# VHH binders against q9y6x5: the designs that were tried, part 65

Target 1, 379 residues: q9y6x5
Amino acid sequence: LPPKLLLVSFDGFRADYLKNYEFPHLQNFIKEGVLVEHVKNVFITKTFPNHYSIVTGLYEESHGIVANSMYDAVTKKHFSDSNDKDPFWWNEAVPIWVTNQLQENRSSAAAMWPGTDVPIHDTISSYFMNYNSSVSFEERLNNITMWLNNSNPPVTFATLYWEEPDASGHKYGPEDKENMSRVLKKIDDLIGDLVQRLKMLGLWENLNVIITSDHGMTQCSQDRLINLDSCIDHSYYTLIDLSPVAAILPKINRTEVYNKLKNCSPHMNVYLKEDIPNRFYYQHNDRIQPIILVADEGWTIVLNESSQKLGDHGYDNSLPSMHPFLAAHGPAFHKGYKHSTINIVDIYPMMCHILGLKPHPNNGTFGHTKCLLVDQWCI

## First folded at step 24 (VHH)

Design hf5
Fold by ESMFold2, fold request of step 25:
Structure hf5 (fold): chain B 379 residues (1-379), chain A 118 residues (1-118)
Amino acid sequence: as target 1 above (379 residues)
Amino acid sequence: EVQLVESGGGVVQPGRSLRLSCAASGFTVSDNWMSWVRQAPGKGLEWIGDIYYGGSRFYNPSLKSLVTISRDDSTNTLYLQMNSLRAEDTAIYYCAKGKNYEKSFDIWGKGTLVTVSS
C-alpha cells in the first residue's frame, strides 16, 4: 500500500494547554504514538504564515506569506483574511500537496487548510473544500475520511483545519480557566471523533496522522496598550498590519518616521528592516515593510481605541506562549515516545520522507525529527 | 448500574415519522460513542448510525436521508428521528454503547419495537 498521511491543525493550541487541562482523547492518541512537547514556530507567529511554513518547510521571508495582512508595492495588491485567493501571494513556494498530487497515481485532499482552495502554480488540491468557517467539524471529517477511503487515484496526503482554540483564545484569553476548559474539552472530544472514525473505517492502522497547531496564545489586557497615535500622525505612514507586529510603510523620510516611533513605548521594539534580528529570518522579502514594531508579550498596539481581544499571538517566536505542540501516530512513528522540541519548518522534510517525496529546498532539518520515525536511527 | 433503556416504539402507518429515545444511566453519554442498531424479524443486526464524543454523526448510507441521531447531554439521552417509515422498517430498535477506540459495542438496551403497518 502507498504511504498515507493526514495532517491536522487545531489553530492556536498552546503547547502548555496539554499540561494545564485534561485531554483524555488526545492523551490516548499520544500514548500510542509520539509527542513533541514544544514546536518552535516562525516569526511572526500568525496563522497564514505558520500554516504555510508547515507545508513548505520555509521561513516566512522565503515562502512570501509574511503576515495575515500584506501589501505589495509593485503590483499594489493587498492580502488579508478576506482577500487571500490571488495565487500571486502563494506562488513563492510549492506546498506539499502540490508536489504529492503531481506524482503518478496520487491525489491530495484538503478540508480548509490555508491555501488549499487556491491554484498554486496552477495546481489546486485534487479534492478540497472552499474555505467557510461555518462548516462543522463533522462535515470536514466526513469529507476528508470519504476521500481517504474512496478515491482513485488514491488520496495519499490530506489536511484538516479547525479554527479552535484560537477563536476562543482571542475572545477569553488563555488564563480564563472556566471558558477555556469548556473550549478545550470540546476540542478533545473532536480529536476523539477523528480517531474513532478512522478506526471505524479501517484507516487507522495504515494511515499516518499528525495533530499539530500553528501557534499559541498570550493574555492581553486593557492595561497593556501602546497608543500609536500619541507618537506619530498617521498621515506620515501607511499601516499595513497593526498588532502585535505592526508593519509601517513610511510616506515621508524613513529615518524621520523611525525617530518618531523609537521612543514611543518601552514595551515595543522598533526595527528598520535591515536591523530586524537575524534570528527572526524576517528581512529578505519585498512584502516585509521598511519599519516593523514588535510589541512585548501581552501588549497590544492600538491607534486611538481600546482593544476588544483578551488573547493574542504574533509575538517573538522565542516566547513559550507562542509555541504549539505536535503529536503523531501511524506506521511511520514510534509508540510512546516523547521529544522535547523541533522547529516548525522541520515538519515538511519529515512529511516528505514519510510520503517518499523529494523535498524542495527548505529551511527544515530532517535530523531533528529522526527520533520520531521507526525507519531512522536516532543518532 | 450501567443501563440503556429505549422508548417511543409502537405501531405507525407507512409514511409517518417517529422519534425514539434512549435513556442512559450509570455513565455519561458524551464520554462515549453511541449507536442505533435495528433487527428486523428473522434478520441480522443492521447498523443505523453513530454519534461520537464531539457530536460527529455517521449513518448507514441506505438510511442517511431518513434518520437523524441527536443527544441531550443535560438529560443523558440519545434520540433517533425516523421519517417516511416503510413496512421494511419494522424492527426492534436498540441503542448501544461503543467500546472506546474500538469497532464493537459493550452494552445494549432492551430494544423498542417499531411496527410499520398499513
Scores: ipSAE 0.754, ipTM 0.910, lowest interface PAE 0.9, mean pLDDT 94
Fold by OpenDDE, fold request of step 25:
Structure hf5 (fold): chain B 379 residues (1-379), chain A 118 residues (1-118)
Amino acid sequence: as target 1 above (379 residues)
Amino acid sequence: EVQLVESGGGVVQPGRSLRLSCAASGFTVSDNWMSWVRQAPGKGLEWIGDIYYGGSRFYNPSLKSLVTISRDDSTNTLYLQMNSLRAEDTAIYYCAKGKNYEKSFDIWGKGTLVTVSS
């Protein structure tokens, strides 16, 4: 049988949740599969960029989704969560579902994964749902399993996306044990629903399933705010993205804008584009603005308005609070194996291997995931 | 003692609605996947629908428009709402507890009779 892979993302699932909360269903999944305890994601640690890195194996500077909010100065186009369907933003890379879709006797399916409702390189998944946060997990699960079970040509790659625990993390903060316990229990139960449904349909035995996330969550506070209006007049720049990584487009001389911002707060680093640290791999794209501001962990960049969020993400990708996990189960994976860390870009070459696809040039290292796979030598 | 007890059955006219209850004892409904099944006179068992751990529900396509499964965690009770009942819906209705991660049931109720007659 041709290999099949279902990639599942629970948005904003911080890796250490696994250590601090109980997950009976997920633990059962892990027991019969593999776990990567920490996944180092890409900078910036935001939803659209990291989800695209998972499916392309590229740093953000390379695949071109460099934030949840973007601006292209040449075309004057804007990208946001409410305006994400222009192929212009996605066409700097080829995601794995397109590669898979272009193969003979294969099709791809997607339930709400970022970018899957957009024709990329003139190709769109044979089966997909337009993004709508109001659609229940039940409906998403029903569609994705139906497509996996009854499609012709057969669906060999599928994605499933869910907005929790990210939304709740923003609302309650990751340190709210009472509320987050409730939220994470629900997530675990939904994992149970997924596994049960796959078993009921007879799909479980021959399906590779990856459960992962794009980023973690850090605690924010009204006591940790950086007000840009105290440092620079809004007339001197255009704000493309705000917190915790602000993207600044100067309306006056860049150096003058930089000088007004460089000492704005001891809890914020200000970079000219050419001075962005190399370790971020966040420099070589025209969609990255001339100046970026990076707040310290737990600090929020604001204008005159105060933030209502008690949790946030997007910070330095070296911070443990920003790291998600990866669990996997299926014919391609070992049973009962745990691994400490991988890079999020490593997932792409692994998935390509599982599906027998030739990967596009990418920043991942297949060697980092070999120990997860039954057909590979683990040194 | 572990048991399921169905209630709410009876004689109803065509076109009417009926809600069946399934009270569970000895285990927590929300920690398990549950099912409704019916058996018409002289016929085999017919699956109606399931409700899983997180509340995801799946229905027999032939009955989907007529039934809704729900549960109340506070009372540890499973429900089957039936609308627009027809004569062909006459049957004994059973609730059942599934085995986790399996397709089989380990506990059955005794059933409740629903008769749809003009």
Scores: ipSAE 0.935, ipTM 0.974, lowest interface PAE 0.4, mean pLDDT 96
Fold by OpenDDE, look of step 24:
Structure hf5 (fold): chain B 379 residues (1-379), chain A 118 residues (1-118)
Amino acid sequence: as target 1 above (379 residues)
Amino acid sequence: EVQLVESGGGVVQPGRSLRLSCAASGFTVSDNWMSWVRQAPGKGLEWIGDIYYGGSRFYNPSLKSLVTISRDDSTNTLYLQMNSLRAEDTAIYYCAKGKNYEKSFDIWGKGTLVTVSS
């Protein structure tokens, strides 16, 4: 039988939640599988970019989803969470579900993973749900498990996406122990639902399951605001993305805009596009705007009338608060093995290996995940 | 004492609705996956549906349109809503507590009889 893989994402699940809260269902999952304690995600640490990095193995500059909000100066197109259906934005890379879908006797399924309801390279998963945040986890789980169990050709790769604990993290802030405990308990219970359903269907022993996330969450405060209007007139630029990484499109001379912003706050770094630090791998794409502003951890870039979240993400990808985790179970994985860190782009070559797919060129390193896999040497 | 007690059964006319209750004691319903099953006269056990830890529900495809499972955490009670009852729905209905991550049940109720007749 061809190998099968289910990739699950709980949005905004910060890695250290595992240390600070109880997850009996997830811990049971981990006990019988593997855990990567910290996954270094890609800059910027936002939802669309990182989810696409997971399934492409590419840095944001390479796969072209460089933010949740984007602007292309040539076509004058805009990308946002409410406007993400144009293949133009996704076609700079080939996600794994497309690769898998194009194989003989295989099909892909998706429950609201970013980009899965868009035809990419003229290919869409055989089974997918249009993104709708109002759709329950139950319905998503029902569809995914049905497709995994009854599809022809068989679903060999599936994705499942859930918006929590990200939404709650934004609302309550990650330091709200009372509310976050409640939220995280629900997440753990949903993991229980997933595992139980797979067992009931007889899929558990032969299905590889990866549970991961795209980013963490940091605490924000009304006391840590950077008001751009205090530094520059809004008529001098167009804001493409705001916080914590602002994308600035100057309407006047770029240098003048830069000079007005460079000293705006001691808690914000201002970069010309060509001066963006190499470690971010966030430079070589036309969709990256001429100037970016990067707020320090926990600081929020605002305009005069902007609302503020109590938690946010998108910060420097070296910050532990931005890091998700990865847990996995199945015939491809060891049991009871814990690993310290991998890069989020490393997940793609691993998944390709598991599925027997030839990976597209990517930024991942297969060697980083060898210790997780039973068929690999780990020395 | 750990137990499940079904109630709400009785004689109903075809086309009517009925809600069965399953009161749990000695454990928390919301921390477990629960199931409804039924046994018609002269037939074997038939699975109706499950409700899992996070509240996800799964149903027998043959019954999905006719049944809804729910739970009340405050009263630690499991429910089975049945609509458009037919004569073929006549059975003893059981609630059961599942064993975590297994297909077996730990605890069974004694059942409640539902008779659908004109």
Scores: ipSAE 0.926, ipTM 0.970, lowest interface PAE 0.4, mean pLDDT 96

Design hf5
Fold by OpenDDE, fold request of step 25:
Structure hf5 (fold): chain B 379 residues (1-379), chain A 118 residues (1-118)
Amino acid sequence: as target 1 above (379 residues)
Amino acid sequence: EVQLVESGGGVVQPGRSLRLSCAASGFTVSDNWMSWVRQAPGKGLEWIGDIYYGGSRFYNPSLKSLVTISRDDSTNTLYLQMNSLRAEDTAIYYCAKGKNYEKSFDIWGKGTLVTVSS
């Protein structure tokens, strides 16, 4: 039988939650598998970009999903959470589920993973659920396990996405121990549900399972606001994305807009597109706007509107608060092994290896994950 | 003492609904996966459904449309809601506690009899 892989994402699961809260189910999962304590994600540290990086192995500038909100000046198209179905946005890369279906006589399945309900390069996941946040974990789990168990051609790659603890992190802030404890307990219990269901169906022993996340969460405050309206008139630019990385489309001379913003706050870096630091790998795409604003950790860029968010993400990807974790279990993985760090783009070549797929050109380094795999030498 | 006690059974007419309760003591229901099973006269045990740690529920496909499993954490009680009861639903209904990460049970209730008769 071909190897099978289930990729699970709990959105906004900050890596250090594992150290600060109790996760009996997840710890049991880790005990029998592997843990990467910190995963350095891609800049910007947002949901759509990072999820697509996981499944493509590419930086955002390369796969073209550069934010949760995007604008293309040539086509005048917009991308957002409510408008993400146009293949135009996704076709700059080939995600692993497409590769899985095209390289082998195999099927892919998806429960709410970003991009899986879109035909990319004229290929859509064999099985998928349209995104709906109201759909229960139970239903998602039921569909995924059904597809893994009963499909022909067999489903060899599946994805499962869940919106927590991100939503709660935004609402309560990651430093709210009382509320986040409750939220994270629920997440752990859902991990228990996943493992239990896989065991009940006899899938556990032969299935590789990766549990990870796209980004972390940092604490925000009403005392840490950057009001753009204090620096520049709204008529001088179009806002494509706001916080903590604002994407600015000037309506007047770019230099003038830049000059008005460059000293707006000591807690915000303002970059012309060509001056964006190389370490972000966030320059070489037309979908990146002429000016970006990057707030410091915990600072929120606002207009003359109040924000209800007590937590946020999207900041510098070098910040530990932005980092998720990765845990894995299955025939491909060692048992009881812990690793310090990998890059989020490293997950793709690893998954390709596990599935026996030839990876597309990517920014990941397979060598970074060799110590996780039983068939590889760990140097 | 670890114990499960079913209640709510009795004689009901066809087409009626019935809710069974399973009161747990000695352990926390929400920390375990739980199951409902039944045994009709002269027949073997039939699985009805499970409820897992996070509340995910899975049912016997043949019964899915007729049953709902739930739990109340505050009272440490498991429930089985049955709708549109038929004569063939006559059985002793058991609640059981599962072994974590296993497919077997470690604790059973004594069962409650449900008789569907006109």
Scores: ipSAE 0.936, ipTM 0.974, lowest interface PAE 0.4, mean pLDDT 96
Fold by ESMFold2, look of step 24:
Structure hf5 (fold): chain B 379 residues (1-379), chain A 118 residues (1-118)
Amino acid sequence: as target 1 above (379 residues)
Amino acid sequence: EVQLVESGGGVVQPGRSLRLSCAASGFTVSDNWMSWVRQAPGKGLEWIGDIYYGGSRFYNPSLKSLVTISRDDSTNTLYLQMNSLRAEDTAIYYCAKGKNYEKSFDIWGKGTLVTVSS
């Protein structure tokens, strides 16, 4: 039997939710497998960039998905949550499902992971669902388990994406214990559904399962707004992305735009592209705009005093509130092991090892994940 | 005392619909995966379907178009909706509590008889 891997993301699952809320099903999964308590994700700590970093092992500047909203000056193309299907945006990297299904006698399957319904390098997942947020977890689970159980050539890499707790985290904020307890209980129950179904189908013992997320969530407030219109006339720039990392394309001299923004708020850092901190690995791609504005944790950049999210993400990736977790179970993984931290880019070379794939050039370090794996020496 | 009590059975005409109830006591239905199973006269047990912790449902393919499982957490009750009933649906219908993370059941109801007859 070839090695099989199911990669699952629950969007916006902040690492410390595990300590602050009850997860009987997830804790049972962890007891039988491994936990990485904090995964340091990539800057910007947004959904599309981090999901692509997981499956490519690359920083955003290298894989080209540098935000949820992007502009390419050469082609004049725009990317957004609702306009994400052009392979142009995705083709700067090769995600693991493409590499996997190009192997002899292997298929890949996907239930809505970002990019899996796009023909990247003229290759789309062998089995996939077109993205539709209205499709229930039950249907996603049914399709992915059916493909894992009944496909020829066999599905050896599969992925499953769920929008929560991100959607509710934005709506309520991570500090709303009443609402987030209800939301996170539902998520834990769905993890229970996943494990129960895999056991019922006889898949559990020989399938490697990774449960992870792309980022966390921080509390926002009407009291923590940065009004961009108070600092600069909208006629001086084109706004590519707004909050918490604004992407500014100047219409006038860049230095003039920078100087108008530099002292706008003590709760916002303003960077010329060449001055973006090296630790972000967020500089060397034409899709990164000439000026970015990075709000402090919990601050929101707005154009006016409109209604805003009560929770958000996208902030500095050094912030613990931006970090997800990783849990895993299966024949490749130890049982009952907890690990402090890895980088999100480390997940890709680990997955390639489990599947017996040659990784493409990437920014991950296989050595960081060795302690999770039964076939590796931890020290 | 831990119990499952089915109700709603009886004699029903072919082509009609029927909803069975399963009242649970001594445990919380939504903390467990739950199942409906039936036994026709002179036959073995036939699995109808399951509902899991988060509400995901899975059905016997032969019955999928005819049945719907649901639960009401406020009343701690499991339901089986059956549509377009046929004579071969005549059976004793049981609800069962699964053992979490196992394929087996640990608690069965007494069953309720459904007779589909003209």
Scores: ipSAE 0.749, ipTM 0.912, lowest interface PAE 1.0, mean pLDDT 94
Fold by ESMFold2, fold request of step 25:
Structure hf5 (fold): chain B 379 residues (1-379), chain A 118 residues (1-118)
Amino acid sequence: as target 1 above (379 residues)
Amino acid sequence: EVQLVESGGGVVQPGRSLRLSCAASGFTVSDNWMSWVRQAPGKGLEWIGDIYYGGSRFYNPSLKSLVTISRDDSTNTLYLQMNSLRAEDTAIYYCAKGKNYEKSFDIWGKGTLVTVSS
């Protein structure tokens, strides 16, 4: 019986949404499975880095996807969410779907998970969708379940990505109960669709399913702006990324740029690369720029005085508002078990265990997740 | 009182279109998965398609090009749009409420007859 795993991400699903909103379908999923109430993600708490950390078990400095916007000074290449297909950016790690499909008689499938439409180490996911945010959840679900049911060699690892509640969290902010209730109800209904479809196709009993997210969301405000133009002229630096972690490539002496920025706002920490706190694990990669600016929770770094976003993420990964959750169901998992916390990098070695794969070197600790698994002793 | 009432059936010429309605009372349609099923004269039940909680739709492959399921949550009503009707589409058409997280149905409508003939 080859083990099978479906990994699902709902982008920007803050852990405490589970306590503050109603999720009848997700709670039904949890009731017969496991819940990890808080997942401590990696710094910076952005989409591309954290999705890659889930599937590699690595900190951002180790897997090389260090932000949603990056610059490599040696090759002069740029990365963005509209320019993410160059394998150069992804090749500093081996994601689990590559390891999986290189095994005998195994395939991997993907519906929009970041990186799955890129040939990483000359290997692209066996079945995939080119990223397109206009593709419905229905179509993503139909493709994933078709591939799990009908492929040769069989699909043993599949991923599914959905853009909400992140998009709405940015638009409304997490404190907008009326709009977020509507958004989160829709998400819960889609989880219901997932579970119902898996049961209708006869997949439910023998498929392991993980439902998780990459980060949370913090409320922003026009009262909490840091105007970078008030502190430093544009001509002194190249801006690689802006908020809430700005990435600064100096055009003049680095110490001069640092000195112009260090007193810019009491709500922003300014770090020379070598001074970035060790707990961030965010220093040892050439894609991390010489100076970074880290805004306090809920503060926005701007070049002008206004911002259109009412919610954001990317802040210090110790902040509870940045933390997602993890729920799981399937033959590998206990039933009705709740666990307080794991690190997001712990998900990778757990998934490798479930699939019978040898993990690549990584930063995860299998011991942190063993209580979720039926084949492990839990104290 | 929990019930499903289909309407919109009748006699229709081949090649034409028809829209069936299913009015639900006593429960919220969008809290459940819903289905259309038909029974041709002298035949067994044939599944047409489903609509799930979040609006995901799945169809019998043999009928997929002919049918569209939708619902209107504000009126608590399920719809079946049928196009390019053929004589073999003559049947009693039922809507049904599924049991959540199961394959089976717990509530059926009385059905509406569709006859495709010149």
Scores: ipSAE 0.775, ipTM 0.920, lowest interface PAE 0.8, mean pLDDT 94

